# Designs tried in a protein design chat: VHH binders against c4kar8. Part 57

Target 1, 263 residues: c4kar8
Amino acid sequence: MAELSTPSPASPAPLDGGRGDELEKFTLRGARQILQLLQDLITHRGLITAHTGGGHSFMTAVLKVDEERGRVVLDPSPDPQANRRALAAPRLTCVTQLDGIRIQFPLVGLGEGQDKGRPALFAPLPAEMLRLQRREFYRLQVPLAHELSCLLKAEDLARKPVEVSARVIDIGAGGVAVVVPTGAAEFVIGGTLPACRLALPDGEPIELDLEVRNLNRQTQRNGTEQLRVGLRFAALPRAADTRIQRYIFKTERALNAKARGGL

## First folded at step 3 (VHH)

Design b51 (framework vhh_7pa5_2)
Fold by ESMFold2-Fast, scan of step 3:
Structure b51 (fold): chain B 263 residues (1-263), chain A 125 residues (1-125)
Amino acid sequence: as target 1 above (263 residues)
Amino acid sequence: QVQLVESGGGMVQPGGSLRLSCAASGFTFSSYAMSWVRRAPGKGPEWVSTISGSGDSTSYADSVKGRFTISRDNAKNTLYLQMNSLKPEDTALYYCARGSDWYGTEFYDEGFDYWGQGTQVTVSS
């Protein structure tokens, strides 16, 4: 079934893909900082996506930090199967955000318990929390009027070369997200698409090597299915980086001016 | 100064309908996906529906698919949730949230960064 709707709610993907050493500088390890951040999640009613592995996740929230027992207390899922998967998992990867800051942390040693007689999940306080400013991974939502496109050099089901013109829906320093009609080409996570051509306003298309990082099927308002493809810039020439950054800055400035709270 | 203000909740009989609204301010509304999330008493939060910034793409939780419709009016900075064929199980506090769970790149994870105070929906006879 090639549907947008999943059996479970779609979930934010954890930051990973071989960036462990690059992310170390954004990792909080101080007990006081961890406690404060968890309290901030409670205060702001932070919605948390908890990944249990195997593509499974559920939505939760921090109910309480029990400093005496060194525990965090979480809302259980309304889905009993999600709770069973969480308890059986060697670790939970929790993803959320506060004020444009992406927060990600592991929980190990999950148990079931009670909070004032109500079912709850609990785990030892995390030893570390990842805290990333969204600007480090900022993505510009491309205005439809800009008609940004990327010509992808891919392969069909028979491994024959095909060229697919894809609409760019977001763009950042590290890559683009594009949409293509379902079946237009075969995409393999980790695969490289060489010599693709990104068409930005003001100038010739930029030739780029792109790596496929993720795939998501989307159902449009007209009922047609499209594949959303996340693509990383595998090699970004300095001139290309400059043009992409200039486009992002100029477009963000214009959008913020329309919001009347911006530049 | 991002503000999300929900309205339109209330009490209805099973099989009834309600339309929720969310008035957004303090940001470029059309640049963000928007979502509805609900929390029933004694249960964790449940994602209900997401709509893209342009309004061209929507997604729904299986529990509401075919009964609820998410929409937006970018000229009015307003998000809507049309709820039809309501069931007692739909009783919850409904939150308007900025963002979605995922846009399809490793470096792009919208998550939910702002949400409103919620509006209560009660379905009973």
Scores: ipSAE 0.000, ipTM 0.311, lowest interface PAE 11.6, mean pLDDT 78

Design b52 (framework vhh_7pa5_2)
Fold by ESMFold2-Fast, scan of step 3:
Structure b52 (fold): chain B 263 residues (1-263), chain A 125 residues (1-125)
Amino acid sequence: as target 1 above (263 residues)
Amino acid sequence: QVQLVESGGGMVQPGGSLRLSCAASGFTFSSYAMSWVRRAPGKGPEWVSTISGSGDSTSYADSVKGRFTISRDNAKNTLYLQMNSLKPEDTALYYCAKTEDYYGDSLYDYPFDSWGQGTQVTVSS
């Protein structure tokens, strides 16, 4: 086995992934609401992925909420190196789910100690928690028959403008995933593609700004490489949001009708 | 929507066997490594086993090695865990997990392991 270097911990990304205004309505800031949600995670034995930065994470769980000391008690990793990274990190970003609802919260000031004689990690109660309904991260797989496309305004290697028609493979409330031919354009995670045009079956294309969130290079069975690009809706207009949601609901209903013996 | 539904848990005596199943939907199952993770009462999560998307590579926690076997059926979008020679220490809620990487399909916030609600395994005399 080759030697593998551990990357230096990156600064923690913002809790909201840069979507502060969009996520405010899903943010819990009341002390009692935060305490109740943490207790729900204990009751349902929720698994938590704690991100320490630099691509590192470990699995944990809330063992106890200590209301008197205003702190949460977490299970340490069985990997001592993961615990050392967590203690050294300026912030943990904790991600979990409860009944299909995505829950995300930061923990700052992590320390170590014991709970009932067993090793434990502890941190002050989070000042906020994100609670996203299933619909917020639900992705509709786009039927091939819809031939849904997005015209991307991107740049080539020389930073010259190019337009790429990309096939939309999934769509949700916050973004789309598209397939582009390898080499058609250069994409940078965190980069913004302005004034792209999303074509829906009903009506004119929607103009919107897209932020590149992820890239995945896949080799198909025929040996052809394709690039999958995850794109976030930046500053989505209300009219566009309404049309996208209508398309998603209409398509889901049609697919559900087929599954239930309808046409 | 990614959905993972575990089943097959129950009560069994020490030395017994159980087969857990996880029905997966909402993603290209064969393209992702899958894991089993467990959580015992009063303890945090413990990784149990992982299988690659193709099924060609598997790995196990030392505590279960030689007793448990992970497998998958990509045609049925189903993950399995065959548990033999069960011990009281194996008592836990067992979760099926889809692992996400740096370039995974997560579009929003951080990539994270997606998991189901779990299936309870209790080993007692």
Scores: ipSAE 0.000, ipTM 0.348, lowest interface PAE 10.4, mean pLDDT 77

Design b53 (framework vhh_7pa5_2)
Fold by ESMFold2-Fast, scan of step 3:
Structure b53 (fold): chain B 263 residues (1-263), chain A 125 residues (1-125)
Amino acid sequence: as target 1 above (263 residues)
Amino acid sequence: QVQLVESGGGMVQPGGSLRLSCAASGFTFSSYAMSWVRRAPGKGPEWVSTISGSGDSTSYADSVKGRFTISRDNAKNTLYLQMNSLKPEDTALYYCARSDEFYGTSWYDSPMDVWGQGTQVTVSS
């Protein structure tokens, strides 16, 4: 039987740095590591989205790392207004990716000049760079209106096969959390549920294997108990992975647009 | 080995048309959003258009809306850009680029990580 893992009021409140401490393990602060990563961005011709604040961003690239002067040389935007916003910003947040790994870094003290007679932007080398598998940290709370469900292939108390349609309450790149009625099936932490079917909008259900990671029993306000099950995607095909990520980003975008429009 | 190879550029008169192609290899093409980005001499890269991995969603820069059409053939691992009503301002080196839809705020905002060497488009009389 799985132990209930419900936080109690006696547990210490999370410190503000709880998520920051989690991100710290992905933060590079060594000068050599920072220089190597910037050189990798040059070698792979990585495009960078530079966020200047206020919902504004522009596309750039690292042209050169000037180790002697301790600075990066960036390609200016073809939009003069974007360059003016960048120069006026107290900080740029630069976002890019290499082989699916998200890379983020701040640039402070942006200046304008020339490199070999051509316009360029330059800034001091960043003191830190983040290499982040966003998959580990992001969970979308699924809107009730989406009625997102996953058909689970599990076993009952007598080890007989049973199919349970479970409501998906959150979803991320690494898995889903679902809710099932108490007693609908037996789940064992570390157990595998093969050939489950996740119903996403805009296509056929995705067939996938799920691994049980956590279990929590919860009493609802009406006195009915429900079981919350955390499930990890096992050996998810790349195409299925892309469909799940597309759903997450489209839904997040729609929620963000609605929030802005509501104000 | 991941590789993108652009082709189809050339010289054309204003008002003319060109079709660019990008052949992808070394990765699951249908799992990635694909973009066209252009660079004129002495200028930074300008995003032109993006298409989702499935081909269901497209987005365009205001400068090319109504004139350019992005498409893909996932069976052939090929990305296309149909360019109509070309203007002198469209003169640039055109690159195709790969994006993982996962890491953006939306599928078209995803950072680009792999791109080819480009194909030159020149629009002049």
Scores: ipSAE 0.000, ipTM 0.284, lowest interface PAE 13.5, mean pLDDT 76

Design b54 (framework vhh_7pa5_2)
Fold by ESMFold2-Fast, scan of step 3:
Structure b54 (fold): chain B 263 residues (1-263), chain A 125 residues (1-125)
Amino acid sequence: as target 1 above (263 residues)
Amino acid sequence: QVQLVESGGGMVQPGGSLRLSCAASGFTFSSYAMSWVRRAPGKGPEWVSTISGSGDSTSYADSVKGRFTISRDNAKNTLYLQMNSLKPEDTALYYCATEGDYFGSELYDSTYDYWGQGTQVTVSS
C-alpha cells in the first residue's frame, strides 16, 4: 500500500557537510541488553504505541519474552482492523516511555497465535532498541486539538524573506517538528531561522532562533505532499525553557489521566 | 546528499538465483540497520529482510526464510540480498531502505531517500 513506508534514519544537521551518528550512542544492540529492557517494560506494565504505517497505530504491551524462541508476545488490539493492519505492515514501530526515558524499537515478521488460550501477536526480538535517557530527547506528540503553531522566518529559492505558519506536530526540550506545504519555503540543514515565534497556549508567542536539523517529505494518503522539518532551539532563554517544559508536563499529565480513565 | 542505489535485478526462471546490491553514500552506513522492501504490481510494499548495522543480526519475512540471505560490507558501504530458489511470487521491484518506521523521531532527514528507484526482479518461464 502507498500508506506503508519506512522513514529515513535520524541524523542531526552536519557541521562539515557530513552526517552525525547522534542517536547511535543511545542504541542498544546486545541481546542481553535488549532482553533486559523488554523485561523491564513487562515489570513496569509499560504501555506501547505501535505504529503500523499510514498514520495508523494501536496501544499494546509486551506480555512476555520467549527467550528460547527469540520472540516477544504482544497484547493484540481490541480493534480487529488494527490487528489486520499490524499483520499486513512490513514493520511495527513501537514507542513507549519508562520513568521519563523514551524507548523506541522496530518489530518485523509479526504473526498471530494464542497465549494461554487467548489471541496474541508475536514477533522476533528486535535487533536494536533506542533508549533516550536525557529529557532533552523526549518528544511530546502535540494533540491535534491544541492547534500549536510556529511562525517561521525563512527564505524562498531566490533568498527573499518569507513567513510560514507551520503546524507543530511534536515538541521536546531541544526543539520542535513542524509540517509545512511543499514549496512554501527553502530549508537548508544546518541553516538558522532567526526570530521565529512559537505559539503556546496561555501566553504570548515565544521568540526563538531555530536551527534546521532535518527535512522529510511525506506523501499523505490523499496524495498531497507535506514537508516535515525538525528544528532545534539554537538559544533558549530560561523563561522560554520553563514555559515549554510546563506545557509538555501539563499536556502529558492530561493525556495520562485520560488514558487511565479509558482503561 | 544521501543516496541508495539498487542494482542486480533481472529476469530468471523459477528456481533460479539473483544477487541484489545497494550502494549507499552520504551517511555513516555501518551505524544504521538496513532493509530490503519489495513491491509487486498492484500491491503495497512488503518488507523482506533486515540486517543490523554491525551485520550480527538478521531477520526475514516468512515468505523468504531459507531462500534469501541478507548481508552487508561496511567497508564498501554496500548491502546485498542473495535470492535463491526464486518463485513467480517473488516478482517485484526491490528497494533497499534504512531500518526504521520511527515516528516521533526528532531527526527525520529529507536529504536521505528512504529507497532509490529500485531494481526489478521478474521470475517467469
Scores: ipSAE 0.000, ipTM 0.117, lowest interface PAE 13.8, mean pLDDT 75

Design b55 (framework vhh_7pa5_2)
Fold by ESMFold2-Fast, scan of step 3:
Structure b55 (fold): chain B 263 residues (1-263), chain A 125 residues (1-125)
Amino acid sequence: as target 1 above (263 residues)
Amino acid sequence: QVQLVESGGGMVQPGGSLRLSCAASGFTFSSYAMSWVRRAPGKGPEWVSTIYSDSSYTSYADSVKGRFTISRDNAKNTLYLQMNSLKPEDTALYYCARESDLYGTEFYDSPFDYWGQGTQVTVSS
């Protein structure tokens, strides 16, 4: 029943046309979703770091949810000063983790009292909770020595299937950039290349569907032209995602060691 | 204990600039990639930018590319976000986030393991 979150009069709700807008799906605003997540934190005995501002924080936990009164019951800090700072704070920012997913939510209007004869902190149910999932973040420049390749299944000018072995020049969580000789195949922005094969060191090639994101023509020092193609991973399986992340991490660590002039 | 403290937010008019800072403590800052993440009213969290531990690579969300610059000073344990040509759509609470070192594990689905309390940026006419 309670109104959870509304746009302020001075701040129009941002609109992006729905497609590719993944921002809203990480924020829980439904009362039932918030109640369920809080109950999951109780069930899994999740520890919460509550930030009170001014560089101060304390460890707490959700002891129970009082649905009738629309409030959450929190374990007070053993440090009385931490509790006084929390009660004086206009807002607490609560951070926790559940099954590897980071969860963050605000609490406003903190009070103190007792629950079943024990000291407790009380706050209204949060209006929103952030449950941040994995996102595309960065692209690693692939060392030439790795000879990383992707076999592209594309089409020529007559729409005949062709296979092009392309060198991977950068790789990230969401895709790769590759270079191909100009004229090797025809690419259309937004087009899908099915069953392409990404070759990583140490293992069988990964079969992936790739979406063309961008095209850029490059002239090399010897005067030859290459086409740079940016490709998005479509529906990446978890095992493939794990292998790609492991390659990125391992390569970044090796590049960092080399850049430092490491022994 | 890991602490990330953001500062530098405020109110500006469209076309203005702000520089956000994040002071890190409780871990070896120079060993972690760092990110900025924002939450706008009525929207979920949006990744904004990432910088590698040694500054060898940076990346940006399409919505901010060309306008924002991420940087870091490992000697001062500080992360920065220079925001130029600000738009009303940039109005959000901005969080400093530490990238997870759990790549290739069961926790890789959670790209951040810590973030701060956030600093508010309001862009209004």
Scores: ipSAE 0.000, ipTM 0.113, lowest interface PAE 16.0, mean pLDDT 75

Design b56 (framework vhh_7pa5_2)
Fold by ESMFold2-Fast, scan of step 3:
Structure b56 (fold): chain B 263 residues (1-263), chain A 125 residues (1-125)
Amino acid sequence: as target 1 above (263 residues)
Amino acid sequence: QVQLVESGGGMVQPGGSLRLSCAASGFTFSSYAMSWVRRAPGKGPEWVSTIYSDSSYTSYADSVKGRFTISRDNAKNTLYLQMNSLKPEDTALYYCAKDTDSYGSEWYDTPFDYWGQGTQVTVSS
């Protein structure tokens, strides 16, 4: 079995509707936002997998948005049977990706016709579109063997500068959780730690500002207390964001390969 | 603007070989993993193969493993798929696809953010 073996990543399943409350903050409902996102799909020539139900899907693309008539114009499938299934379906669920962002939206009331003399499919504008990055919820538990660290620039109880090398125990696109010895530094929820340095395996440490989001005191097996600190990336440049996501993905992929057979 | 232009398709008899090429422009090709995806008549799209940005890793669908070889030339911004021992089941439109990251991805349900126009491969007797 290959790492990307079936089901194909090009045939994504729609997200579970039971997670609606979790996904609401990623759902676009404004007409202007929907029109802009559809236009972005046109500009980037994004290929869409349109699910027609019963395990059937076909590849399409948004050819244009007809704002006057409130409709999207879609590229029909070269397979006539796929087009007939689409036209008979009560709803299409369209899934695509743009720059690492999953985009999902429903189309209801599909029809067929012509656009610029060529066959086309038409549907009313969707009332909602989901824009979701996996990064928004995922946190990777950092393998101990990676010895991932973050040099924190904080203050002691006397407000004197102190540097603490903290072990990173989990990491996501929005922040890290670290462990420090109790008393190593003073942390205040909502406080900013400027110019900290996150050491990733590939390249120079990333200099970034961290905001303290939570504090949790833990007692180790030997009776020693340690402090778990949740830290948010206050302002993360695209290049730093890309390196962090790359580390997360590469590590997750390696852990998945290990679980499947130690590959 | 990202552009992916596939070529090298054609008609071939079972057991034959073809080499597909994809010319990429509009992005830093050497920074992204690249994939081949195919769509057979009457079927959904199927992932075929992925290659990391630095060629350090390749992966293949079980249906093509041992018969197809993916490669890239970062100096020429070109992706290749060498297809050997072709079967009628390999008949499909083959697309070049840009991944979201240098390592390929199962992290997203659909890891490809750009696709080309495709090149037709027909294997028939």
Scores: ipSAE 0.000, ipTM 0.294, lowest interface PAE 10.8, mean pLDDT 78

Design b57 (framework vhh_7pa5_2)
Fold by ESMFold2-Fast, scan of step 3:
Formats: C-alpha cells, sequence, structure tokens
Structure b57 (fold): chain B 263 residues (1-263), chain A 125 residues (1-125)
C-alpha cells in the first residue's frame, strides 16, 4: 500500500514555460519515442546547448539513458559556475540538432554525482521532446551585401526612448538576430520592443513588435564591442510572414545556385 | 553522407601555437555556420568559436577570445582554428561542428552537429 502522505508527482514543466501551444503538433510524448530519440543523440554524439535562464547556457551531451532509474546522464560543464547555475535552475531547456532536425526538451530536477568515477549530471527523463523540421527552425545568415537593417525602438540607461539602426545578421520564420554597438541601448531578456521597422530589399519596412530572447557581447577584431541581440517576432501578420519567407527562400536559392557554380 | 575530419592537433609548450583544420564533405559547406567545440578529459563539451557561412560574423568563448582565430575557405570546404598563446587548460580533443552558438528560428537557441573523431591538443611543459 502506497502511503497516503505521498502526493502525486508534479506534472513536468511544459516546453517554453507553457508557451508550447503552437508547437504541440511537433511534440513527442510517447515514452518509447523519447527513449529512442535520446539514444539517437548518444549514437550520433549530439551536442546539446542547455539553457539555465538569465541568458546563461552551457554545452553538454547525453552519456547514457538509465531506463531502470528513469534518468538521463549528462556531461557536466568544464566551468564550475555553469554547473552551479544548472543545479540551481528550476529547469534546463536543452536544444540540439540531428540531420537538419532541431530537437528541444526540458530537464527538471537536475542532480550531480558520478558515473563510473567521473563527474556527471543526472535528471529524470523528459516527459516531452520537440522535433522541428528544417523549414520550421531554419535561419538564413543574411549576406552582408544585402545590408538588411532593423530600426529598434528601445530605451537607454535612463529609460529614455532611443532608436537604434541594427544590422540583421540572421533571419528566420520566428525572428531575427541583430548586432548593435555596446551601450547604444539597454535590453532586458523577455522585454518587448514595440513598433520596430524591419527593412527588406523589396517594399516598405515591416513594422512589428520584437521580444528580446538572448544577449551576447562580442569584441570584434578591430577592437569595437558589439552586442548580439536575438529577437522574436511577437506577432506577425500573414502578409509580413509571407514577405519574410519569400526573402528567406529566394536568398537561400541564390546562395545554393552560387555554391553549385550556377547563376 | 556528412563527414567532418579534424586534423592539426599535437603537443605544444605553453605559449606555443597550433592551427587546426576541418575537411567537410557530404553537404553544401558554404551554406552553414561552422563551429569548434572542445572536450577535456573528465569534462563535458565546451563551445569555442563560431563563424558564419560568409565569414560576416565570428564569435568566441571568453576563455579563448583574443588568442584564437576562426576562419574558413569555402572553395576548399575547410574550416580552420588558429590557436596562439596556448595554455595548459586548452588541452582537449577539438571537434569541428556544423552549426552555431546563436539562436534558432523559434526560440533563438543554439544547436550543433558533430561527426568527426576530433583532433587532440596537448599543452604541456
Amino acid sequence: as target 1 above (263 residues)
Amino acid sequence: QVQLVESGGGMVQPGGSLRLSCAASGFTFSSYAMSWVRRAPGKGPEWVSTIYSDSSYTSYADSVKGRFTISRDNAKNTLYLQMNSLKPEDTALYYCARGEDSYGTDLYESAFDIWGQGTQVTVSS
């Protein structure tokens, strides 16, 4: 007889903190499918980026799946601080890629220990895994010659409105990555930048709201510092979505033709 | 079909230099961002550097910034990592990866594929 004081296990956290509604059709929930996909990651030495929140992440890999204990065994980061952040996080968002398929899954209840005398991280098997085909996750690296820009409406350190023209370095169905000079504006992960203007080669700039998803500071070879900002399209009208997709596919086709020596 | 073959590793004294190469085949190399990832004995993998398909953007881990330079030759389907001012803590197996330390279309999360056996770099006195 099970003890009455033992509550039912909490439901696992949804993908994207409950924002997985649009992704439900791509979500795997079968135990056998999840085990097979994790085993495929081991077989193909899939590198995993584990996001711990607050813009922090580290690289890991699945070392093995312990079916008897219902656990996945992961490589710890060589950075002790990254491991401490991971253990303190309420969840990890794990992202990887196999043969043009993006795979994403949450891990909750992370612990540390040893596997055959080596440090290891342990977590219960994920209850769900996301699989996206190339078309759903593909990002076009924007050719420098296209001079794509996005006019960002942001705030400075004093919370005063500023407009920053940012160079678009990649673009996909869900958003853009841009670079801005360090200190040009302040960005908060999860913050919304309203009424920004994305300039595509053909037609008027597209006005849209952008959500800040990630921030990375980089120093260029010429000594200038840049901030890379990952921005999600908060909502996208069908006409704007069509124009962005058209630009992506047209540019990809041109790059493929160039790579094959065709014009 | 996809193959990535790393080479150029070896033993070097602290402060020395090495240049790693990665020969790619089985895919359109010029259409993908490429990265270097390393794994030290008893440690998990660590991202080192990324270069965009046309070399328009490069990024580096803080631990190697200023010492390492990533480059590529799309005509030869080859990725390079020039490593200067090497330190004992750079000792690791270095892998060439297809992908980038950047953002995915939906969630802006980075992703990497590796296929090779890696090339060993040992920095010791």
Scores: ipSAE 0.201, ipTM 0.606, lowest interface PAE 5.0, mean pLDDT 81

Design b58 (framework vhh_7pa5_2)
Fold by ESMFold2-Fast, scan of step 3:
Parts: structure tokens; C-alpha cells; sequence
Structure b58 (fold): chain B 263 residues (1-263), chain A 125 residues (1-125)
């Protein structure tokens, strides 16, 4: 059962109109476009992170689209607890990438059953999908070969200072997502981690302050659990910003060249 | 005017039943999933139930499964919650909530972007 923020009366202040208008042009609402995008995710075996709320998520994939019944079929988590959280959630927020473009969509009314004799999760087709092409929303998936890491300055369970070397899994203009070993440190949403060190493949580590934005305990397809931490750049000097943007740009270009050139 | 207005709350004895209604206006009701959320004295908000826009799928909190039924009438722009076998722990202010047009999290702020004023349900002997 998901706990929600304290409800407000029925007439909230207008959503930041510029923000809503900006996202609308990246929102797919056509049934044909939604079906095609879901089919593309199947064809490319795209991995999806499904956020169930409360800092929990799991890895899934679209197994098939049932156009006749208007449903999508998803691969369940190997962790029964993750599946229970998903079924109890009012909504799943699904996040994936296709051809370097970030894709997000909600799933509501999740159920469970079987597909071809195997456990499966079912949901109605999403009414909308976000296809984010803007740089400020874009997150580069960091190639494993780059071994990108961030040295986090945090506290352990006893509130003692600890340094944790975390693997950077994605990076954007506003922050990074890292993976840390379970129990290595305590993180509090909204907390600041001062003087962390982001190591890029070339050059000296970048010293920066990071704010914890989200915490996701992920169950991977092989059954292992890991803690994914979303970190915002609290303050970023222009020189650091330039280096991060150059890394993202060069890496995207290299990945695109490799895909096109067949190197 | 975009709003949700709940009604149907009241005082009942344990084992009793109540039917809550939520009248929606100012938006295309039939295009959105709708939920019921409750807040008990001294507790945070607790999600109760969700129904998809076309009624094809419903979901319930374990605490109410088998006792509560969510339904909707898109022609009347109305959401319902049939509550049976009520227990003292069901005592709460019940809110109707509309699915967000767009999430803002990592790009979504909240699964809901519109709430009603709430209707009070009190279960006591």
C-alpha cells in the first residue's frame, strides 16, 4: 500500500504553465504512436526501470502488446516483494531509453496472471508517453568501459563519516545516478553530501556538492538487490559544468558513430 | 472550474456500509484514472483504491480488498466507493484524487494533481 503526500483542497494553484507547456510537445498521446513505441521497446529488448513509490523500483521489460485487449504484458520481478509493492501501488512510473532518448510512461491498474504458462504482469496501455529530447531532461547511460565513479562523503548507520566509491550509471546536466552497496552508508532525501569527487575518464576528479533526490532499492533480474541513489548538483562551477557537458557530448557522439559505422 | 467534490460520508457502526461519491467537473473525466485516498487521525495519507479510465482495471489496498468496491460512471462524471463490512480502523477523511496529466518526478511530482475537500467516515459503536 502506497502512502501519498498530504492532500490539498480541490483547486491547486495552476501548474507552472511554462513547464506544462514545455513537456506537452514531448508527450505522445496517439494510440498508433504509443503502440509503435512499445513495439520498438520489445524489438530492442529495452530494459525498463519501474518505480513503485516509497523509494522502490525493479527491472522489467515489455514482453508483448495485446492490441485487441488494449494491454501491455510485463516481465515480473524475481523478487515477490517487489511484485507485491507494484500490485499495491496506485501507479508505476516506467523509465527507459531508446536510441539515446529518455522515455517515461505511467502504468495504472496493474494486475498479475500468466502468459504462455509463465507469471506475468498486465496493465492497460498508457494513455501517454513522454519522449524527452531536451538536453536538460536527457540522461546519458554511462558505458561500463568508462568505469565512471563518484567518491561520496556520507555517514554510516552510527553517523560516522565514511567515504563510498559509487559507480555512476547515468549522468545529465543536473546530476548523476549512482549505485552503492547496501549498508555502505545512510542517505536522507534532501540531505547534502559535501565535497564529493566525480572521476571522469580524462582529467582530475571534479569536486562538487550533491543533494540526495531519490533512493531506489532495485531488484535486478538476477535476483540481487542494489541501492540506486539519485544526486542533484547542488552548485556547479562553470568549469565543472563544461567538463561534464563535454564528456556527455563526446560519449554520445562516440556511441552514435559506433552504431552507424559498425566499428 | 476544475474540481472534485466528495459526499456520502457519515457515522456508522462496525459491520455497516457506506457509499461515497465524487462529482468531477471542468476536465474530461473519462480520460483519467481516479483514486480514493484516506487520512486517519494522527496518520499520513493512505492510498485506498484506483480505477482506470474505462473501468477495465481496478486495484485495492490489502486492508480493504474484498470489502470495498471502486466504480465510476463516465456519463455522469462520478466516481464511487462502496464500503462494506466497515471496521473502526476505516475511520478517516476520504479524498477523491485525479491522475496527474504529466508527472514531474525525476520528472514527476505526484501521481495526483487534483484533490477534493474530503468526506469524513467515522466507524464507532
Amino acid sequence: as target 1 above (263 residues)
Amino acid sequence: QVQLVESGGGMVQPGGSLRLSCAASGFTFSSYAMSWVRRAPGKGPEWVSTIYSDSSYTSYADSVKGRFTISRDNAKNTLYLQMNSLKPEDTALYYCAKESDTYYGELFDSPFDLWGQGTQVTVSS
Scores: ipSAE 0.000, ipTM 0.141, lowest interface PAE 11.0, mean pLDDT 78

Design b59 (framework vhh_7pa5_2)
Fold by ESMFold2-Fast, scan of step 3:
Structure b59 (fold): chain B 263 residues (1-263), chain A 125 residues (1-125)
Amino acid sequence: as target 1 above (263 residues)
Amino acid sequence: QVQLVESGGGMVQPGGSLRLSCAASGFTFSSYAMSWVRRAPGKGPEWVSTIYSDSSYTSYADSVKGRFTISRDNAKNTLYLQMNSLKPEDTALYYCAREGSDWSGELYDTPFDVWGQGTQVTVSS
């Protein structure tokens, strides 16, 4: 007879190895593939969010790939403090997107210098790049022209209720990332924002309870500082879930058609 | 209060078929993406398949693609895995898992936040 495997309280966490195996299938390790993907980021002028740790990030882009020296050249932040944080970090986690595919890669050993007389950041080529095509991990970068907003119900510095209209910068199956001016409201990781209103192009705003999951102060390429707030959908009505998915798919197809000349 | 209960495992010969079920309770099942994860004897856990909340998206591990089909019935709060053309290497304890909706997890890695006790599948001649 087959023994019934009963879960033991001493059983290891089930997903550490399984998640690694899952992500490995989406990990590019070939030098040619890595070089091609970085060149695609240059060609498409892909904006990269570089996370420096400690809840800080800045916007950058790949300026060029120096194959002879095995290095990428990145556009520095106009904020000197963001650049200093990046240079002090043992690792940058770079996140971007191409054609609805999430691209994520580490940069280790960041240096500073000049490229053709302009300030630049340099790093060795990444040994790996993650290319995720899974819809549950997919984050649509919201086109600025769509003017997607989420009305947040939060508290100010005096713990007084305030409503903040936040620009939605990305959206996925599990949540949204929004940006607000630094100091517009106080956010606490794990805090719940009740009855927020997500405005999608078609129809009335969707009323949602949102949980604060991530807070990042980010310096934009124009030098302005914003607070990026990661918000989890605490619960989604079926109709809301369907509308969010429809928006994501419709926008993906439109962006892909534009990139491919209407193909 | 939140619970996932798997069933439908058993012993089959190579080339056989099984249908696994997962009964969900204590949460709004229709709001969550759901996954199947397996653990073979002496190996770490392996992700098998994921289905979106409205069934509009499914994904499969390369090892099972073309042989397994994930589906769900939101009215019954039940997740299914149809397993065809079973191989000895499919022998494992199969877990039903709820995907986290954590935005910070989605940025880097989204862990499963609930799973069941598992159901044993043994493929042997």
Scores: ipSAE 0.000, ipTM 0.115, lowest interface PAE 14.2, mean pLDDT 76

